VHH binders against q9rw55. Designs and how they scored, part 15

Target 1, 281 residues: q9rw55
Amino acid sequence: PQVEQLARQKMWNLAERFVAGESIESAIQAVQALERDGIAGNLDLLGEFIDSPAKCTEFADDVIKLIEAAHAAGIKPYVSIKLSSVGQGKDENGEDLGLTNARRIIAKAKEYGGFICLDMEDHTRVDVTLEQFRTLVGEFGAEHVGTVLQSYLYRSLGDRASLDDLRPNIRMVKGAYLEPATVAYPDKADVDQNYRRLVFQHLKAGNYTNVATHDERIIDDVKRFVLAHGIGKDAFEFQMLYGIRRDLQKQLAAEGYRVRVYLPYGRDWYAYFSRRIAETP

## First folded at step 4 (VHH)

Design s11 (framework vhh_7w1s_2)
Fold by ESMFold2-Fast, scan of step 4:
Structure s11 (fold): chain B 281 residues (1-281), chain A 116 residues (1-116)
Amino acid sequence: as target 1 above (281 residues)
Amino acid sequence: QLQLVESGGGLVQAGGSMRLSCAASGFTFSYAMGWHRQAPGKQRELVAKISGGSTAYDDSVKGRFTISRDNTKNTVYLQMNSLKVEDTAVYYCAAKLYKGSWYDYWGQGTQVTVSS
């Protein structure tokens, strides 16, 4: 439509605020700039069209190149992947291709003392992703692989508790997919309250918690909670999106909190950029 | 019964635009929806997909084609801009009902012919 045409025409100027360029080199430079401000990066290679086993493996190879490049640049690798992009749900010789490729990626990250976050997708992938997360934590350790829980889903509070035996590193998000009311809270107030429940319970359980939100009310509540419960600043971090609330990112870092910025990059930035524009009018 | 019905195909001049529509009935949710095409003498290929809020495109159409969904109408669209003669194909709408499935639900196909 007309709105989409305008977004495409203005996209270079607007997209560069939210995307760390098209190359590994530009993404690494963006992380290095953040690190000068005491802010860490979480690198996300934006997914290209990936519907064949060969393309899933090619994408995994590109993620491994990213990990190697980060290490070579003096950055401890911290990368997010979508299991669907590396073959989750595709059977190759009796094994899930996504699990096979995730193992390769996590093994390379572990070699350099790095970390892989398994991004959560729509609700239909939650069961298999959490199952594969449990398997990968058993093989590599919770210090090298984490996953995401979405507060908009009714199931997430129970999922969080079911994972406590792993002492897992979890990134808490509100959720960004369009989901039916049969599985997700339709009201923002319920999503926000469930987000607080997820974060507070995870912190209280002694698990490393990534508080991924730009909502200052929630951030303030988290600050208050950790002070009240004697939880140290080494037990959690705040995470935000590249180009959003840079003022808040710098403020939190200056206050001594750990801050990490999610940096999407790659040739497939259009889909990510379009979603950012839709969510931030 | 899940049904997918395409519309919007036809003849268009090179450099022109066309929008394909795919109306879905018999189901309220799918894991993913996609647009595939098959040109004479070639294999069928997936050109665009939408799953939840995420979209993906084949390199051959990236920047020219846009997939979108109207959930109130249960309709998926493919906006095709800057059409080339090599985009001539039968275009198929397809659905995956759950994560582990293939694209097992297909529309009848709609012909798109791009003339020089």
Scores: ipSAE 0.000, ipTM 0.082, lowest interface PAE 25.9, mean pLDDT 85

Design s12 (framework vhh_7w1s_2)
Fold by ESMFold2-Fast, scan of step 4:
Structure s12 (fold): chain B 281 residues (1-281), chain A 116 residues (1-116)
Amino acid sequence: as target 1 above (281 residues)
Amino acid sequence: QLQLVESGGGLVQAGGSMRLSCAASGFTFSYAMGWHRQAPGKQRELVAKISGGSTAYDDSVKGRFTISRDNTKNTVYLQMNSLKVEDTAVYYCAAKLYSGSWYDYWGQGTQVTVSS
């Protein structure tokens, strides 16, 4: 048992670079530390093995506790959720627990002027997630609910344009799931080029754009694009992952750009940490 | 458009006190006001904030600095006590107009130099 405890402690010492702790209190402290550098947070409660309706509802309750704690600490609740973690999927009666739980979460965030980002998952969930996004924006307003588009999917450029009537806040990512070539670009160069198309088109449409990438070439291209088109620094933000390129995060903030850091926290950190180590250089 | 103008900076000896003022015009304060500083060779950092009746401070200034505001004068203050040489920096007043927005409105900055 001593050997197992030491191994866990050593793993956590490495993981703490990428995870904002296991508790709400540690997550809030991490947001406050970032705020001192002019950087905002996007809080994500980790939940890898949520496999029952009861667990989905408990997870939603824990997200609501996070929102209440952030407000109590003087922080605007800005939280990301996966609809699958709160029960997305119609049951035998046509009811979708994920939509019901998302409404509870967004309503609580709205009470405090907060924002909920609906994380995108694999390609099979895109249709249902975008439909539920439209529904939730209609009920709560685009100032309180956003979603994610993934540049690796062929469909994403068309999806972006189809949402313009909502004036949506969208987080642009490259995408992290293994997808077949029938739905996703296999080549990195095509993914990167489509990422630029998504960002530039969304900015030109006058929609709030979250540029979520660590790729300095893309960041520099966005800087040049907004300058060339007279787009103000209040119309977009750069988003990065906790512990990745902290030097770049601080540099962008010092240059006057909005920077937000995705802060995962919670007891299910191991799976997230393992993916971060595999993906980062 | 919100305009922020700082005053009250200058030279002071270690252990001394100084009060910075930030006068706002063009818009009423909404969510939060903060004081940031940038020391030579370092990144800009938030040292104190006020949102409604709540205040918060960086650990390096807790117990020494106090942020307050006078809504009648649309002015935010930073009272700095027990000043240290490492407090030497350009101090910026900044406003966050809505919950979850950035500190998008900035003053020009005022120099504070603490001598030993």
Scores: ipSAE 0.000, ipTM 0.147, lowest interface PAE 16.7, mean pLDDT 85

Design s14 (framework vhh_7w1s_2)
Fold by ESMFold2-Fast, scan of step 4:
Structure s14 (fold): chain B 281 residues (1-281), chain A 116 residues (1-116)
Amino acid sequence: as target 1 above (281 residues)
Amino acid sequence: QLQLVESGGGLVQAGGSMRLSCAASGFTFSYAMGWHRQAPGKQRELVAKISGGSTAYDDSVKGRFTISRDNTKNTVYLQMNSLKVEDTAVYYCAAKIYRGSWYDYWGQGTQVTVSS
């Protein structure tokens, strides 16, 4: 009823800071606005856990529509997907559905010179996601598909080194899932130290590194590290979330650094918004 | 755009010699090109570089390794003499496009195994 409609509308007034609208068209407009400020976009179609094979394939089809719309709008397609949303772990005719759908998505992006980032999820999906990432890099090239490593996981430093043969584009994040202390650092200081180790080792290995953090201490440490090691501004980028520290995004772009903003959009915005509010002090 | 392809790796006895080649395609200008290596359980390290007419080497390979460039073939070579078991590693060719950047283009790597 009316009360529920008013509550949702008022909640959307807060959420629109963090979400680029509910449609492909609004998401494209948000990327174009960022590009006018010298900031690139990374588009993410929001979706909660999808439990049917048919719905996973529909989600993949909608991602492909997004890629086509970005290309048509003069934007190089750069899109993040969660393999769970396109069927990872579901058997379809003897194949992993997530891998099958990821191939379709990456092939379309590659057709337009674009890029797909395979978002990392909870710790139980790390092994299969990295295995599928390796397969997809072999099929499409590291210039068209990347993945994410989470510094809160003990395993991530070893995972990073194990991928060096691929010359991979990796997005470094602290991590956003609730994880047990058996697999993840419980203390923020250890997470932050491991984040620096991941970023510095990946940069030093000559691999394109996406530094995805709003933490100014870490950003300043990265700036000092690249200057000290002669690493150019074309070898990495800073990534931030839409609506968070827009002042810092513009400042870094003005200083000549590459900046990319993660832009979630879609009708399933509530869960994403709830996580943003919980993380933003 | 810029692609680097290594060749010439393999198995060699300690005290032997080996020449690695790196063919560059898709781009003719780079500030510097170098050879890096990564041994099991160790970080990737720069062992030799060439920038214009100047060469530089890591202390561990000085006097044993020689880097050279054939500009007509757009190919960089690493001549490795007096090989040691400690030289066992995957060797990577890399290009540094700008003076202020690191190595931003990499080859696939070639395995060099030195047996005793």
Scores: ipSAE 0.000, ipTM 0.095, lowest interface PAE 19.1, mean pLDDT 85

Design s15 (framework vhh_7w1s_2)
Fold by ESMFold2-Fast, scan of step 4:
Structure s15 (fold): chain B 281 residues (1-281), chain A 116 residues (1-116)
Amino acid sequence: as target 1 above (281 residues)
Amino acid sequence: QLQLVESGGGLVQAGGSMRLSCAASGFTFSYAMGWHRQAPGKQRELVAKISGGSTAYDDSVKGRFTISRDNTKNTVYLQMNSLKVEDTAVYYCAAKVYRGSWYDYWGQGTQVTVSS
């Protein structure tokens, strides 16, 4: 008990590089600091193992409080959520709770000119998430809600093309879940090449593309691609994680590229921090 | 959401003047408004911006272009004087809603052609 508390306090001294504090106030201050460097924020309220309908609705209420606080502080409410954390797959009055709560969150963001990114999770949630994304874009507009495609999945190129009718804002990631070889490329080289295919095809389609990677080889290839195809710096952005490659973040911003940093915060930071330490030797 | 509609483009002789207008509707607030332009074969560039009472201009247009705002009409103007052939471009009105945001709201664009 005491050992756990002391270990958590000691770990926070390392974690504060990767997490924007435990409160809305500290998260907003971190975004304001990034904005002084010409870098935008994407706020993520950490919530691990939210497993009851009541907790899902409480989490959604906390996201709405974040949106209101960002607006009050003069910051665009740009927020990422996991639909599982707000009740995706749980029934309430014959309706998906995640969809019901997502509507509340997106409506509040839209009221303030903000944006909600629907984070993609493991492969079993892709179908339902993309279906709900279509519904939400139809209700609120592609200017206020986006989603994520993962290059490690075989299906992602087809999914990207199927969404072109929406002119969607999509965040391209490699993927972070352990997936079976029946649905995901086992080799890193194939994941990286499929990442390039997703980004290049989305840019060529005229869709706003978020290039979410720390991989300099891919970033350099994107820079060359947009120059070769006359694609302006207003048609895409680079996205990175808070505390990772801050040198590269500042370099890209100084070169005139749009840069956005994914900024996790909240009391449930330990699991997120543990993943960051494992990924950045 | 915020919508922007440009007007006032067209053909003008070198050395002439032209005024572009941008009418904003939807949101009741924006932190900054700007005029961007894109010439054939070139990337889009910011030429003038207004935020609160402050204005800024790209070096290529300083002393020739003036940006202004009529808060009553929710309209932003770009007064272009001493026009040059190299000013030929599609001109876009754009808005950023928050201080740290980029220009995420764009008008359809209006063509300005300056003949020699």
Scores: ipSAE 0.419, ipTM 0.742, lowest interface PAE 2.5, mean pLDDT 89

Design s16 (framework vhh_7w1s_2)
Fold by ESMFold2-Fast, scan of step 4:
Structure s16 (fold): chain B 281 residues (1-281), chain A 116 residues (1-116)
Amino acid sequence: as target 1 above (281 residues)
Amino acid sequence: QLQLVESGGGLVQAGGSMRLSCAASGFTFSYAMGWHRQAPGKQRELVAKISGGSTAYDDSVKGRFTISRDNTKNTVYLQMNSLKVEDTAVYYCAAKTYRGSWYDYWGQGTQVTVSS
């Protein structure tokens, strides 16, 4: 029907705006364009549902190819991965496959002075992801691997404090999964307040903080907080999504703030984007 | 594995000069190197940078400070002339390895105090 056709067309237009292309080459070109404006990239290879160990390892191999291509192009490799996409929770030879594949990816990034961010997923994966993050920081150093905390989860404030011994690089996000009220704040105001708490406490602790939000009120509050506490522009960065508020990205960079843009790319964008829309209430 | 070590800070009278040095060690190259400073109660700011043969300066130090690089000694310098009390700060050497990266490597900082 007409409604269905219009919905697909609208989704295509949104995906086109927010996708850095289907290939490694197009993703690299998109990062180079951002870098001309003083904006860094965070590359995210989109993948469909990955349920087999072989496909998880193949995905990890593709991430390593991305890292090699970024280095060859003169770009510091900075890549986000979901541990579930590389085998987290699958046993292979007595070891978690996700951890094994993450080690391969981080080792390659470290070879080129790069960085891997371990994306946080739904609440059921928080414990295992933070445990694996601690292990990987111990092996590779906090300068080469980071992770994500989600302000919509009640637990995140405690999780942040528990990681201070690592001096971790953490990307603070509000959260994008549908979660039950037993684990997550149902009200936006509480999510936003907890986001500020996470960012301010992490900055105050002297840890590198990625402020991943398009919310100008929060951005302004962060600007005021760092000025009030003598926190340098080298201790944090603002992160935004590719294609969203390009004007604000350029403005912040011109003001001397570090800005990084999350660039999803790959042939599977349509499937990924469709699932994201379907999961939102 | 780039490591930066600053030297040359200290106490100097207003109108005087001071030269800061930053020795780099390791097998990595730098796309750009710079000098940043942080005064009490202020954010850290970039005062001078060098990338290839090009230099840039903050307006507050333009004409008074000069950044230079000796590739044979793997050292970058900040020559500071006509120093003002307002130049009092901890000065940091920093390097970035890729065109679009931020300053990824930092020295420990060296104190510069300018008395009236």
Scores: ipSAE 0.000, ipTM 0.217, lowest interface PAE 14.8, mean pLDDT 85

Design s17 (framework vhh_7w1s_2)
Fold by ESMFold2-Fast, scan of step 4:
Structure s17 (fold): chain B 281 residues (1-281), chain A 116 residues (1-116)
Amino acid sequence: as target 1 above (281 residues)
Amino acid sequence: QLQLVESGGGLVQAGGSMRLSCAASGFTFSYAMGWHRQAPGKQRELVAKISGGSTAYDDSVKGRFTISRDNTKNTVYLQMNSLKVEDTAVYYCAAKPYRGSWYDYWGQGTQVTVSS
């Protein structure tokens, strides 16, 4: 209602730090600014209340418009999507709508040499998402589609190993959802240790690894690990969130590491921004 | 640890009304709260959700069901009007921590049976 509409308008000046604007044009400009500093972008179209088949397909169409706009601007499309936002779990013509829409998105990105990261969501979606990831890698190749593993989940180390036959590109995160202790480590130290295990094992397996963290202790450990094992700077990258630790982003890029920044944008920015403000270490 | 407790289910005749309540405790925040239902032999489906005062409904219940939230009482309601036999299901209250997540925290479920 009215109260949330007014809060969104009032808070935009604070949100500008964490969100790359409301339009495709502003998101493209933000990527171009990062590229001038040797930093790549990962674009995420924000969405809310995307739970009808029609809205899921409309959202997918908007992601395709983003891909086309990035290509037209001379940017290699690199986009993150949540399968729930494009219809995962909804059947249409005997097929999962999310899988159908993901195919459309990945096919468009592939035309332009681009890449789609399938964001991992809460633990109840892990099985379906990894199954659909296998299907999509088989159809499009691991150079065009990747997914996410979350170190806070007990299952992730086993999931990582089970995917080695695909030579997958995986974005390693600690995890950002509220999960029960039956599936996730309650202790931060265990989450951090498991994060290192996931990254190190994936790197040793020869798989492209995205190290998505602002934790400089982990970053330093990764730097030492790749040096000790002769792993080149073209086999992995560091990923961070837009507006968070911009100093660290620039430092890593200046040191010759690949750096990519996750850039959320869109009219539905309020939910994303609210989570940023509510988060406490 | 988040707990959701439903109440208000039961037997009702077609054309009747019923109000379900979901009392939430132990949580600091969530992106959305919703009502799902599961009929025998079917998967759970989202029928209504509320997030920051905005609501959304499945086409099968639009105009008949209304979701609301009392933030003071941490309670979410589902007002069901013009009930049909096809609305017979176990109804679950659920909390969605983040935009892209499933509803990860679930109540025990409450049975709604609509007789002809």
Scores: ipSAE 0.000, ipTM 0.118, lowest interface PAE 18.0, mean pLDDT 85

Design s18 (framework vhh_7w1s_2)
Fold by ESMFold2-Fast, scan of step 4:
Structure s18 (fold): chain B 281 residues (1-281), chain A 116 residues (1-116)
Amino acid sequence: as target 1 above (281 residues)
Amino acid sequence: QLQLVESGGGLVQAGGSMRLSCAASGFTFSYAMGWHRQAPGKQRELVAKISGGSTAYDDSVKGRFTISRDNTKNTVYLQMNSLKVEDTAVYYCAAKFYRGSWYDYWGQGTQVTVSS
């Protein structure tokens, strides 16, 4: 109906602030615009919990097309994927489909000196994701694949330490899923304190650290920590979400810090957009 | 495996010269290669870079340092002349694959100490 058409138009007018369009071309243009301001991109093709093995492989094929397009456009292929979107937990001929598809994606990125971040999901996927991350680092190297740790989980501090033998690149986030108090801190203050612990310990271990937060108090604490410990601006970066605190992104880049923006794009933008509106009223 | 291996560091007297070498292996391409340094109590900084036929230098070393490469050997050099005590630092070879990216591939570093 007509009401539906008007709603779609209005939804996209709001969503375009947080989503870099529906196509690879629009996503590449968005990265190029950020690079003109000294800001790098982290491209994310929207999709998660895809139910069909065939659709998971199609999704992986589309990620590979993105990697090729970024390379052709003179942009480092830096891409985030959710293993659930490429088949994690689905069996195909005795192998985990997500691991099989992740190998294809990382191999293509490695050809172009690129990087794949294995996005973390809800707590039930942490064990399998970290196991697969260890396998993939062994096959491709920590310079081509990283993962995410969530400070809202009690387990994350121990998980971080357990990975030090890999010298891993890790993106530190607070966490965005609804989790029970049996596995996650219910209080914001505890989440924020654990976030600082994760970042500071990872930096002190000599591991490349992605500080993914818009929280200026934490950003200021990280700035003070790296100065106090002689940690260079080439050992870490700040990461933020597309369309959020553009002023802060530009300020940090102007101060000489590395800044990367998470750029979601694709036809399945609605779920991502809905979460952003809920979090940033 | 992508690797950068540095050589040529050591002790030198002020006013002297030194050449650093960086042998690159496992690369299929790169946009730029450069030399960075980290002096005691300071953050790491870019000293010189080479991209295609173009070179660029930090103001503190212009006219004294020269970066060059030998594509046949996959080796990048930093010729350092008229060395000053302030040039004392650990020197790092680094590579990046894209114009808008950062230097993501690093050597282990080589110490250069300039005595008065």
Scores: ipSAE 0.412, ipTM 0.729, lowest interface PAE 2.5, mean pLDDT 89

Design s19 (framework vhh_7w1s_2)
Fold by ESMFold2-Fast, scan of step 4:
Structure s19 (fold): chain B 281 residues (1-281), chain A 116 residues (1-116)
Amino acid sequence: as target 1 above (281 residues)
Amino acid sequence: QLQLVESGGGLVQAGGSMRLSCAASGFTFSYAMGWHRQAPGKQRELVAKISGGSTAYDDSVKGRFTISRDNTKNTVYLQMNSLKVEDTAVYYCAAGRYRGSWYDYWGQGTQVTVSS
């Protein structure tokens, strides 16, 4: 409708801070700008709960085009995908479409020495996502595919330990979905404490850890932990969202820490932008 | 593929009551829901929100509007009492699967017109 179209146009002036544009070209330019500041990118093509098998495969094709464009621009591809966007849970010829499409994406990234992060979604997808993560690590190696654990879930501490045989690259987040108290900590203090447990245990196990948070208290605790345990700055990285705390991103990079910024782009930016405004007053 | 369909809008006299319904389908996750409205020439604003058993209301509707949810029917309701001409707007049902978000999914909108 016309009213929604006008609202989107008005919102873009605010959204351009949090979204790297609608095209692959604008996303590549945004990564290059970050790299000039010593900050790496994690590219995310916006699109969730794609419902037709054909559209899931088209989305996967667009992710592959992004990987090829990054390589052509001299950027080592680093991309996040949601398995639901490429067909997880959909049957095509007796096979899970999401797994089939994820293989295509990871194979292309591996060809260029790149990396794919399997973004975690709501609690109902954790079991299938971790099972598919194990399969994909077995096929491509932990240096080319990682996944996410959410500290707000009671199960995450056990899940982390169960994956140690893979020596996995894991992105630690607090969690952003609205979850019932039967599966997730209702209190922020418990979420934050469990986040520290996940990060510290993963680092101590010798696994590459992505510390994805803007919470300076947690960041400072991680800095102290790695110094106390002799963990080098090449064994982990801090990850933040595009347009949020640019001052902190630049400060950490200047201090010699690895910093990576999650860069969403694409035509579905309206939903992403709305989430950013709700979470970041 | 979460789909939201609003119903219950229409024309009502000032001082009257109206109930809006929003039926959700095709979802596979927990979510929070709310009602927003947009009057001609104004930005869309939050009216009421329900999340994890807690409710919140815009000051302009407190005491007059009530949001409720029937999880067995996957439906959220907005009971509007003591309607004013200033309540005239297109009302949108919204659902967010992320904490603090109401914009992930939007209904098509339903017109509420309050005449004097």
Scores: ipSAE 0.000, ipTM 0.132, lowest interface PAE 17.9, mean pLDDT 85

